# VHH binders against Type-1 glutamine synthetase 1 (glnA1), part 31

Target 1, 342 residues: Type-1 glutamine synthetase 1 (glnA1), of Dictyostelium discoideum (Social amoeba) (q86b00r158to499)
Amino acid sequence: PRNSLQRAIDRLKNKFGISLKGSFEEEFYLIKKGDNNNSSVASLLNSIEKLDHGTFANYHSLDCYGDILEKITNALEEQGLPIEQLLSESGSGQFEITIDYTDIMEACDRHIIVRQTINSIASYNGYIATFIPKPFDGLVGSGCHAHLSLWDTNDSNLTPDANGECGLSLVNQFFIGGLLKHSKSLTALFNTTPNSYKRLKPFYWSGCNVSWGLDNKESFIRIPSSPFSATDGCSNFEIKTIDHTSNPYLAMAGIIHAGFDGIENSIAPPPPTSLFDQSVLNNQLIPSNFEDAIQSLKENHYLCENIGNDISNAFIHVKLAENKILKELSDDDQILKLLELF
Short names: E, the ipSAE of ESMFold2; O, the ipSAE of ESMFold2 at other seeds; V2, 0.75 times the mean of E and O plus 0.25 times the DockQ between their complexes.

## First folded at step 18 (VHH; framework vhh_7qbe_3)

Design k3 (from g3 with H105Y; at its last look DockQ between E and O 0.77; V2 from the best seeds 0.67)
Fold by ESMFold2 at other seeds, look of step 18:
Structure k3 (fold): chain B 342 residues (1-342), chain A 125 residues (1-125)
Amino acid sequence: as target 1 above (342 residues)
Amino acid sequence: QLQLVESGGGLVQAGGSLRLSCTASGFTWTMGWFRQGPGKEREFVASISRSGGSTYYADSVKGRFTISRDNAKNTLYLQMNSLKSEDTAVYYCAASIVYYGSKRYLTSEGDYDYWGKGTRVTVSS
């Protein structure tokens, strides 16, 4: 799949002189191991300290987990991974690490190393780190949101345009148009387990709407604003649905080919939407289960051929088989199985 | 809720020295010192990472002030040498609860989440 991403990168660069840069927001839970080995989901929940959402709740998690978080940040920095931020998230025992953005191939490599490092440091110190999309029904899910931007051969950011819709350049709007056109197929690459779809619910800020908009947490494509957006435009866009079950190389290859289609064919996205104005929202949602997502991918000959037919066929076969096995398990047994993988 | 308590302020002659302390009630990432002189806005003085490996100073205090911390005691220090009348201010301790690895020089008030009440330093000529 790494070679498939490299071909996608080369295709975008050769035709349009455009490269993709990005980073992932790595969301995860830390769970202290108890003397009872934490062999059930209920036991795992009892090991997490629960906090109300808020500034005080955020500090309580930091104070409780500070030592392990320090070991994690030290290990990442010693490996040369430039951490942008680490913060407490909404879930009790949930945290988010973001690494500085870079060329998309390196960003994917960093994504793998970050997860490996967090898991290793946690395990060595008596913790379980979990990246499962929805490990606990009563707690917020974990994603790995991708922040992306388009750059030219002079290393200038092509994404912002203060005069453009949502502060974006026209070329980036066409890229987004392609992403939205292919969003149902891309979901198969982003969200590859039945558990993924427990996180992906409308009206839960998961990005299920096939739409885009400034600071719209319900949209598949969110455009983050900054204090300088009015003068400088918006520097990046965010895909909110991606979770840790994805292969980042396939996910990004799909993104590039979808965006390429948008630019090549001048596909305008629909009018942007806001969280507070649903009147312009189109009727479409991403698939609500993996079977529908994978069917959309199977029928998307453009994405499958550009990713590579052998690679796409192997992905489809493996994930269908994996999903059949997972669906036969109880919800708790599914979590325990996924804990070994993510 | 994180609490920050400064101490060590006082009256000192120009050219003298003082050491300020700030005790935190718990875990912190980057910590810093700010100051507000008479009739002035609050300004950055110095910052230090949790590990102590990254320090940053305002130009006006470089070479005269040293920031340090002792994480076992949850305490931040500012050693102030060669004091000048212009250093007269209320000195505030600040702490971040967000780790900023690649943005280790937290020089803006907005980079910090918690603040102490301040300790007064008066430098007489």
Scores: ipSAE 0.662, ipTM 0.861, lowest interface PAE 1.0, mean pLDDT 88
Fold by ESMFold2, look of step 18:
Formats: structure tokens, sequence, C-alpha cells
Structure k3 (fold): chain B 342 residues (1-342), chain A 125 residues (1-125)
């Protein structure tokens, strides 16, 4: 799949002189192993239910996990990975780490290294790190949101335009138009297990609406604002649905080919939406389960051909088989199985 | 709730020395000192990474003040030497609960999530 991404990168560059840069927001939980127990999730959940939520809950997680987080940051820095930030998320034991953006191939490589490092450090120190999209029904899910931007051959950022809709250049709007057109098929590449769809719920800020907008956490494509957006435009866009079950190389190949279609065919996205406005409540949604997502991908001959028919067919067959096995398991057994895979 | 409690303030003569401390109730990433003089806005004084390997000082105190920390005691220190009347201020301890990469020094108030109530330092000319 790395070769498939390289072909997508080359295709976009050769036809339009455009390169993609990005980074992932890596969300994960740390779970302390209990005595005589493969997991301590029950004890952690009991602790969470006895705590106030909000600011206190965020600091309590940092205070409980500070030493292991310090080991994680030290390990990543020693490997030369430029950490932008690490923060405690809502809920207990959830954290987010972001590495500085770079060329999309390197960003995918960094994504793999970050997960491997976190897993290794956690394991050697008596923790389980989990990147499972929805490990616990009572806790917020984990994604790996992608922040992306388009660049020209002179290494100038093509994404911002202060005079464009949502602060975006017209070419980036067409790219987004393509992403929205293919969003249901892309979901199969982004969210590859039944568990993924426990996170992808409307009104959960997971990005289930086939829409886009400035700071809209319910949209498939979110445009982050900054204090300088009105003057300089918006420098990047975010895909919120991607989770750690995805193969990042395949996911990004799909994104590039979808965006390519948008630019080549001048596909304008629909008017942008704002968070919680009534038009978002009536918007089209991405598939609510893997079977519908994978069916959309199977029918998307454009994406399958450009990604590579052999690669697409192998992906579809492997994930369908994996999903059959997972769906027969209890919720607890599914989590244990997913820990082996991710 | 992270609590930061400063101590060590007081009255000193110009040219003298004073050592401030700040005890945190738990884990912190970067910590720093800010100060607010009479009729002035609060200003950055110094910051230190959790490891202690990255320190940064405002120009007005560089060479006279030394920031340090003892993570085993959850305590931040500011050794203030060669004090001047312009150093008269309430000194605030600040802590970040977000890790920012090792080359970022966190010199703005908005970079910090928790603050102490302050300790007063008065330098007599």
Amino acid sequence: as target 1 above (342 residues)
Amino acid sequence: QLQLVESGGGLVQAGGSLRLSCTASGFTWTMGWFRQGPGKEREFVASISRSGGSTYYADSVKGRFTISRDNAKNTLYLQMNSLKSEDTAVYYCAASIVYYGSKRYLTSEGDYDYWGKGTRVTVSS
C-alpha cells in the first residue's frame, strides 16, 4: 500500500503540480494492568465514575499517568520525532499526541512509528496502550484526525485564500468537493472494523456528516480557524473520521485520488455548514456500519482502479473476513482481539 | 485540581538575594515564573522544562535569576540575586499540563493552565 500512495502522490504532482502535506492527531488510552488481570479497565472505569468531569478529570489523568507520558515523550524525542504537543483529552486515561506536519509519505511513516513507540513504552512499563476507536461504551472514542494541506512545486501552501469560502483557495475547495463525493467509499478505508462504527455517531463530533465547514466538528471535513484566518486564510483542513484501524498509506491514497477527481472535474463542494446548524441535522451521513461502507467502496470503480485493483480486492477480502470474525465475539472478546491487531 | 503554592517572598535591600519556591500538588510539564509590579501588566520572568534541560529567562533578569526544579518534591525554585528596585512585584508560579516540544519555552501567559496566588517581593532602594 505504500507503493499505492506513491503512485497517488505522483499522479497529483504530475497532472497539477500539487503535493499533499499532513500530520495525524494520535488519540489513545493508557490502561494500567492490574494484578492477576490482563486489563484493569474495570478499576479505571470505577475511578472515572467517582470523579468530576471537565478540567479536574483532565488533570487527574495527567497526574496519574505523568511518569509514563514522560517516558513516551522522551522516547519520541530521542528518535527525532518533532512533537508539536501532547495533551490529556476528556475522560480518564485518554491522551492526544501530534507530530509536526510534513510530506504525506513521511507523515504516514511517522504515524506508524508513533504508535509503535507508544505501544512499546506502555508494554514495558506495565501499561496497555489502546488505539481502538471505541474501547469502552462509557468513554469518548479515539481517532487519528488528519490535518492536510496542498502545496505547489515551489513549496508554497496552496490551501489558504483569505477571499475564498472558509478561507480556502478554489483548488482546495475542489479537492474537498472530491473528498465529499467519495466520502462513503473513503469510510471503508478509514474505519475498517465494526468497533469503528461505535465511535462514528451523529452528534458525537466524529465527523459523520457529508459536509464541510469552518470549525464544524460534525462535518467530514473541518476547516480549523486561527486568529489570522481573516487576513491569511485557513492553512489546512481536517478529516475527523480516520481511526487507527486504517492503513494510513491506503487511506491517503484514497484521499489523493478522491481530491484529484474533484480538481480534475471542478467539483464544487456544497455550501459550508456551521456546527449544530439545522442544515447539518438534515445532511447526508457516511455509512453507519462497515458492510455499507465496504459495499460503497466495491462499487467505486474509480477509487479501486486508481488505488490498484489487486490491492483494493485484497483489502476488501481481508477486511470482510476479519469483520465476520469480530462480529461473532462478545464486546469484551472483540476488544481483546482488536488489541492483537492494533 | 492542580494547586500551586508560592512562598519565600519578603522585603530585601537592593543588591540582596531571595529564593522563591512553589510547591505543586502533582505532575506538571513546563513551569514558569511571572511577576506583576505596581501598576504594570504581568510579565514573564523564567521558564523550565520538566527535565530541567531547557531554561529560558526574560532579558531583564538574565544572569541574576536562576530557575530550577525538584520533581521528586514537586517544587519549582527561583533564586534571585543582585535584586533591584524594579524587581519589586508579586511573583506568580505557573504550570502547563500540555507538553510542547522540547524547543518551545512558553513565555506567554496563555501558554500556562494553572497559576498560584502569588508571593510578594519588595526591594528597598
Scores: ipSAE 0.612, ipTM 0.848, lowest interface PAE 1.3, mean pLDDT 87
ESMFold2 (binder alone), look of step 18: mean pLDDT 89; pTM 0.918

Design k4 (from g3 with I97Y; at its last look DockQ between E and O 0.65; V2 from the best seeds 0.60)
Fold by ESMFold2, look of step 18:
Structure k4 (fold): chain B 342 residues (1-342), chain A 125 residues (1-125)
Amino acid sequence: as target 1 above (342 residues)
Amino acid sequence: QLQLVESGGGLVQAGGSLRLSCTASGFTWTMGWFRQGPGKEREFVASISRSGGSTYYADSVKGRFTISRDNAKNTLYLQMNSLKSEDTAVYYCAASYVYYGSKRHLTSEGDYDYWGKGTRVTVSS
């Protein structure tokens, strides 16, 4: 699958002189283990709520998690991974870490290392780190949002254009047009379990609308603004739906081939949407379940052939079998099974 | 949420020394000192990472002031030596809620999320 991404990278570079850079926002929960606290979903949630209540009443959430977060950040820094930010969400037991952007192959490699490091440090110190897309009903889901940008052969950022729609260059708009055209098929690569689709709901800021827009957290493609966007344009775009069930190499191969289609065929995206217009434009959504997403991928011969027919067929076969097993479990038993994996 | 309480301010003769402390009510990433002199805007003085391995000083205090921290006591220190009249100010403790690995020099007010009420230092000529 890593080789499939390399072929996609080479294809984009050879035809258009374009390379992709990016990084992931790694969202996860930390759950402190107890003798009886990790045997059911209710006990795991109770462990978070007890710790969260004590922290919120007396101390900032860092008092309860600071030591484990410091061990995580130290381990990542020792491995030479340049942390951009680590954020906590008040009272949720959820954290987000972002590594600085780089060439997309290295970004995918870093994504794997970050997740492995967090899991290892948590486990050694009496915690469970979980990257499950929706581990707890009523709590915010976890994604691994990808921030991406296009670069030329002179290593200059091609993504911004202060005069372009949403501060983006025309070539980046065509790339996004391709992503939106293929969004339903890409969802099969991004969101590969039944649990993934519990997160992908309208008004959850998951990005399930097949749309794009400036600072629009409900769109499949979000364009982040900065203090410099008005003069310099927007330096990157964000795909919000990706979660940790995805294989990052396969997901990014799909993204590159979809964006390639957009550039090659000059596919203009639809007019951008704003956060306040989402309800009137919610007629187009990504698939609401894995079966529909995987069917879209099966019918997308362009993506399957470019990723590699043998790789695509193996992915489809394995994920259909895995989903069948998971769907036989209750929602709670699915979570407990997924805790062993993510 | 987080509370920062400065102490150790007072009146000192020029050329003298003073040590400020700031006790945090909990865990902090980067911490720093700022000051506001009479009729002036608040300005950066010094910062220190959680580990203590990264320190940074404003040019006006470099070589005279030393920032340090004791994480077991949740306490930040500023040792001020060779004090000058222009060091007269209210000194503020600040702390960051966000970990910044590559941005270890948090020199702007906007880089900090929590602030103490300040402690007054007066340097007499």
Scores: ipSAE 0.577, ipTM 0.820, lowest interface PAE 1.3, mean pLDDT 87
Fold by ESMFold2 at other seeds, look of step 18:
Structure k4 (fold): chain B 342 residues (1-342), chain A 125 residues (1-125)
Amino acid sequence: as target 1 above (342 residues)
Amino acid sequence: QLQLVESGGGLVQAGGSLRLSCTASGFTWTMGWFRQGPGKEREFVASISRSGGSTYYADSVKGRFTISRDNAKNTLYLQMNSLKSEDTAVYYCAASYVYYGSKRHLTSEGDYDYWGKGTRVTVSS
């Protein structure tokens, strides 16, 4: 799958002189082990709510977890991973780490190292770190949001245009048009377990609507604004649906080929939407379950061929088998199984 | 809510020294000192990372002031030597609850989430 991403990168560069840069917002929970009341994994996940359920969620999480977070940040810095920031999220015991953006291949490599480091440091110190998309029904889900931008061969950012729709250049709008065209198929690459779809709900800020818009947290493609957006345009765009069940190399290969289709065929995205308009007027959502997402991918011969027919066929076979096994488990047993994987 | 309490201010002769302290009620990432002189806007003085390995100073105090911290006591310090009349100000302790990478120096008020009420330093000629 890393080689599949390299071919996608080369394809975009060779045809259009464009490269993709990005970073991931890595959301995860920390759960302290050693509860003598119940040894089940579900009980360990419930212990997080008792420890971190205060009225000052951001500071309360930091005060309760400061020592383990310091060990995590030290380990990442010692490996030369340039942390942009770490903050407490609104979920009890939930945190987000963002690494500085870079060329998309390196961003994917960093993503793997960040997850491995967090898991290792947590385990060594009596914690479980979990990246499960929806580990507990009463807590917010964990995403792996990708922030992306398009660059030319002179290392100039091609994404912003202050005069463009949502502050984006026309080429980036076509890239987004391609992403929206392929969004249902891409969902199979982004969200590969039944649990993923417990997070992907309307009004959860998960990005379920096949749309795009400025600061629209319900859109598949969100365009973040800054104080400089009116003057300089918007420097990047965000895909919110990706979670940690995805293989980052395969997800980004799919993104590049979808965006390539958009640029090559000049696919204009639909008019952008705002958060309130979208809930009333949007008739199109991403698939609500993996079976529908994977069926869309199976039928998407363009994506399957460009990713590699052998790779995409193997992915489809493996994930269908895995999903069948997971769906036969109770909700608690499914979470226990997913903790072994994510 | 995190509380920051400064102490150690007072009246001192030019060329003298003072040591300011700031006690935090809990865990903090980066901490810093700011000051507001008579008729002036609040300005950055110094910052220090949680580990103590990343320190940064405003040009006006570099070489004269030393920032340090003792995480076991949740206490931030500012050793102020070779004081000048222009150092007269109310000194504020600040803390961030967001971790920013160790190469980023937090020199703006907006970088900090919590503030003390300040301690007055007066340097007489």
Scores: ipSAE 0.593, ipTM 0.834, lowest interface PAE 1.4, mean pLDDT 88
ESMFold2 (binder alone), look of step 18: mean pLDDT 88; pTM 0.901

Design k5 (from g3 with S54Y; at its last look DockQ between E and O 0.77; V2 from the best seeds 0.72)
Fold by ESMFold2, look of step 18:
Structure k5 (fold): chain B 342 residues (1-342), chain A 125 residues (1-125)
Amino acid sequence: as target 1 above (342 residues)
Amino acid sequence: QLQLVESGGGLVQAGGSLRLSCTASGFTWTMGWFRQGPGKEREFVASISRSGGYTYYADSVKGRFTISRDNAKNTLYLQMNSLKSEDTAVYYCAASIVYYGSKRHLTSEGDYDYWGKGTRVTVSS
């Protein structure tokens, strides 16, 4: 799939002189291993869920996990990965690491290394790190939100335009138009397990509405603002639905080809929405389950052909087989299986 | 719920020295010292990363003040030498609960999440 992304990158650059840069927000939970050899992994996960149902602030997680977080940040820095920030999320033992943005191929390579490093450091120090989209009922899920921007051959950011809708240039709006057109098919690339769809609920700020908007956490495409957005425009856009079950190379290849379609065909996105615009929010959603998402991808001959028919067919075959296995398991056994996979 | 408690303030003659301490109730990333002189806004003095490998000083104190920390004791220090009347202020301990890898110099109040109540330093001439 890395070669598929390279072809997508080359296609966008050769036709339009545009390159994609980005980064991922890596959300994960840390779980301390118990010392009881009679405990199953499912029992360990249930123990953590019970501990987290109490009320507490973000600082409690930092205080409890500070030493392991320090080992993780040291390891990432020693590998030369430029951490932008690490912060506690609202779930007990949930954290987010963001690496500085860069060209999209390197961003995908960094994504793989960050996950491997966190898993390795956790394991060697008596912890389990989990990137499962919804590991605990009643707690916030984990995603890997992508922040993206378009750049020209002179390394100038093409995304902002202070006079454009939501502070975006017209070319970036067309890119988004393409993303929204293909959003249901892209969901199969972004969210590849039944568990993924336990996170993707309306009004959970997961981004499951097929819409876009300034600071709209319910939209598929969120446009983050800054203090200077009114004078300088908005420098990037965010896809909120992506989770760690995705292959980042296939996800980004799909994104590029979808955006390419938008630019090539001048596809205007619909009017942007605000966070509480109930009329637009209620009208169109991404698929609510993997079966519908994968069917949308199968029917999307444009994406499948551009990603590569052999690659897309293999992806569909593998994920249907994995889905069959997962759907036969209880919720607890599904979590255990996902720990092996992700 | 993180508590920062400063100590070590007092009255000293110009040219003298003081050592300030700040004890944190738990884990912190970057810590720093700020100060507020009579009739002035609070200003940055110094910061130090969790590892101690990244320190930064305001120009007005560089060469005279040394920031350090002892993570085993959750304690931040400010060694203040060659004190001047202009150093008279209430000194505040601050801590960040967000790790910033690419932003090493946390010189703004907004970079810090928790604050102590302050300790007064008076430099007599």
Scores: ipSAE 0.710, ipTM 0.886, lowest interface PAE 0.8, mean pLDDT 88
Fold by ESMFold2 at other seeds, look of step 18:
Structure k5 (fold): chain B 342 residues (1-342), chain A 125 residues (1-125)
Amino acid sequence: as target 1 above (342 residues)
Amino acid sequence: QLQLVESGGGLVQAGGSLRLSCTASGFTWTMGWFRQGPGKEREFVASISRSGGYTYYADSVKGRFTISRDNAKNTLYLQMNSLKSEDTAVYYCAASIVYYGSKRHLTSEGDYDYWGKGTRVTVSS
């Protein structure tokens, strides 16, 4: 899969002189291990402390978990991983860490190391770190949002254009057009377990609408604004649906080939949507289950051939078998099994 | 809810020294000192990382002020030496609840999430 990403990177660079840079917003929960090693879903939820009423910016989670978070940040910095930020998220005991953006191959390599480090430090210190997309019905889900930008051979950012729709250059709009065209197939690469689809619901800010727009958290592609967007354009775009069940190398290979198709064929994205246009927000969705997503990928000969037919066939075979096993388990047993995997 | 309480302000002669303290009610990442002189905007003075290994100072105080912290006591310090009349201000303790990497010296008010009520320092001629 890493070789498949390298071929995608080379293809985009050789044809168009374009490179992809990015980073991941890594969302996860920390759960204190209990006396019974947290062997049931009920015991895991009981280990999560309640949010303090009146706490702003989720300070209660930081205060309760500060010591373990400090150990995590120290370990990452000792390994030379440049942390951009770590903050408390909406869920009790939920956090988000972002490493500095870089060339997409290195970003994927860093993603693997960040997860390994968080899991190792948590385990050694009496915690469980979980990256499961929707570990608890009553708690918000965890995503692995990708922030991406296109760069030329002079290492200049090609993504912004203050005169372009949503502050984006035309080439980046075509890249997004390709991403939206292939969005249903890409979902199979981004969201690879039945649990993933418990997170991917309208109005959960998961990005399940096949659309794009400025600051639209319900869109597959979100364009983040800044105070300088009106004068400088928008510097990056965000894919919100990706979760930690994905193989980052395959996910990014798919993204590059989809975006390549958009540029090569000048595929204009549809008009952007806003969060406040709820009728448009519900018109088309990504697949609501893995079986439909994987079927879309199977039928997408363009993506499968460019990723590599052997790699794509192996991925499809393995993930269908894994999903069959997971679906035979009770809801609670699925969570416990996913804890072994993530 | 994080609370920050400054202490140690007072009246000192020019050329003298003063130590400010700020006690936090809980865990913090980067902490800093800001000050506001009469009729002026609040300005950055100094910042220190959670570990204490990364400090940064405004040009106007370099060599005269030293920021430090004691995490076991949740306390931030500012040792102010060689004080000038221009150092007269209300000094504010600030804390971030977001961890930022070593690339940022948190010098802007917007970098900090919680603020103390301030302690007054008056440097007389």
Scores: ipSAE 0.686, ipTM 0.879, lowest interface PAE 1.0, mean pLDDT 88
ESMFold2 (binder alone), look of step 18: mean pLDDT 91; pTM 0.929

Design k6 (from g3 with Y114F; at its last look DockQ between E and O 0.88; V2 from the best seeds 0.71)
Fold by ESMFold2, look of step 18:
Structure k6 (fold): chain B 342 residues (1-342), chain A 125 residues (1-125)
Amino acid sequence: as target 1 above (342 residues)
Amino acid sequence: QLQLVESGGGLVQAGGSLRLSCTASGFTWTMGWFRQGPGKEREFVASISRSGGSTYYADSVKGRFTISRDNAKNTLYLQMNSLKSEDTAVYYCAASIVYYGSKRHLTSEGDYDFWGKGTRVTVSS
């Protein structure tokens, strides 16, 4: 799969002189061990909520978890991983870490190291770190949002254009047009378990709408603004649906080939939408379950062939078998099983 | 909610020294000092990472002021040497609850989430 991404990178570079850079927003929960060998989901949830008391949960989570978070940041910095930021997220015991953007192959390698490091430090210090997309009903899910940008051979960012729609260059708009065209198939690469689809709900800011827009958290493609967007354009775009069940190399290979299709065929995206736009209610949605997403991928001969037919066939076969096993478990037992896998 | 309490301000002769302290009620990432002179806008003075390994100073104080912290006591310090009349200000302690990478210097007020009420330093001629 790493080789599949390399071929995608080379294809985009050779035809258009374009490279992809990016980073991931790594969302996860920390769960303190000490449930006396009780491993039910309810006991895990209790461990999180025992540490959070009062109305100021974001700072209270930092104060309660500060020592383990410091060990995590120290370990990542010592490995030479340039942390952009770490912050408390909306869920009790939920955090987000982002590494500085870089060439997409290195970003994928860093993504794996970040997960491995967080898991190792947590385990050594009496915690469980979980990257499960929806580990607890009633608490926010965990995503692995990708921030992406297109660059030329002179290492100049091609994504921004202050005069372009949503502050984006025309070539980046075509890339997005390709992403939207393939969005249902890409979902199979991004969200590979039944649990993934418990996070992916409309109006939950998960990005389920097959649309794009400036600061639109309901869109498959979000364009983040900055204080400099009015003068410089928007420097990157975000895919919010990706979660940690994804193989990052396959996900990014799919993204590159989809964007390549958009550029090669000059696929204009539809007009952008805003979060306050009533038309969001009528947009197409990504698949609501893995079976529909994987069927879309099976029928997408363009993506399968470019990723590699043998790789795509193996992925489809393995993930269908895994999903069959998971679907036979209760919701709680799925969580316990996913803790072993992710 | 995180509380920051400054102390150590006072009247000091030009050329003298003064040490400011700021006690935090809990965990913090980057901490910093800002100051506001009479009739002036608040300006950055110095910052220090949680580990203490990354420090940054405004040009006007570099070489004269030293920022440090003691995480066991949740306390930030500013050692101010060779004081000048233009150092007269209310000095504010600030803290971030977002971790930023060790190479990023947090020099803007918007980089900080919590603030103390300040301690006054007056440098006489």
Scores: ipSAE 0.641, ipTM 0.854, lowest interface PAE 1.1, mean pLDDT 88
Fold by ESMFold2 at other seeds, look of step 18:
Structure k6 (fold): chain B 342 residues (1-342), chain A 125 residues (1-125)
Amino acid sequence: as target 1 above (342 residues)
Amino acid sequence: QLQLVESGGGLVQAGGSLRLSCTASGFTWTMGWFRQGPGKEREFVASISRSGGSTYYADSVKGRFTISRDNAKNTLYLQMNSLKSEDTAVYYCAASIVYYGSKRHLTSEGDYDFWGKGTRVTVSS
């Protein structure tokens, strides 16, 4: 799949002189181990609930987990991974790490290293780190949101335009138009387990509306603003649905080919939406289950051919088989199995 | 929530030294000192990372002030040497609960989430 991403990168650069840069917001839970406690989902949840019973106690989570978080940040920095920030998230025991953005191939490589490092440091210090999209029904889910931007051959950011819709250049708007056109198919690449779809619900800020907009947490594509957006435009866009079950190389290859389609065919995105805009209530949604997402991908000959027909067919076959096995397990056994993988 | 309590302020003669302390009630990432002189805007003085390995100083205090911290005691320090009358100010302790990478220096008030009430330093003569 790295080769598939490289072909996508080359295609975008050769045709349009555009390169993609990005980073991931890595959301995860930390759970203190006990010899008997990591054998059931109920024991894992009880460990989290003892420490933090509310979303509004984000400082309490930092105070309780400070030592392990410090070990994690030290390890990442010693490996040369430039941490942008680490913060407590909404869930009890939930955290988010973001690494500085870079060329998209390196960003994907860094994504893998970040997960490996967090898992290793947690394990050797008496914790379980989990990146499962929805590990606990009563707690918020975990994603790995991608922040992306388009750059020219002179390494100048092409994404912002203060005069453009949502502060974006026209070329980035066409890129987004392509992403929205292919969003249902891309969901199969982004969200590859039955558990993924427990997170992807309307009004959960998961981004399941096929829409885009400034600071709109319900949209598939969110445009983050800054204090300088009015004068400088918006420097990046965010895809909120991606979770840690994805292969980042396939996910980004799909993104590039979808955006390429948007630019090549001048696909204007629909009018943007806001979180408080009634138009959000009438938006299409991404598929609510993996079978519908993978069916959309199967029918998307454009994406399958550009990613590579052999790679796409193998992905579809393997993930359908994995999903069938997972669905035969109880909800608790699914979580325990996913802990081994994510 | 996190509590920050400054101490060590007082009256000192020009050329003298003074050591400020700030005790935090819990874990913090970057901590810093700000100050506000009479009739002036509050300004950055110094910051220090959790590890102590990344420190940053305003130009006006470089070489005279030293920031340090003792994480076992949850305490931030500011050693102020060679004090001048223009160092007269209320000094505020600040803390960030977001970790920022070591190449980023938190020099703006908006970078900090919690603040102490301040301690007054008066430099005479």
Scores: ipSAE 0.660, ipTM 0.863, lowest interface PAE 1.0, mean pLDDT 89
ESMFold2 (binder alone), look of step 18: mean pLDDT 90; pTM 0.921

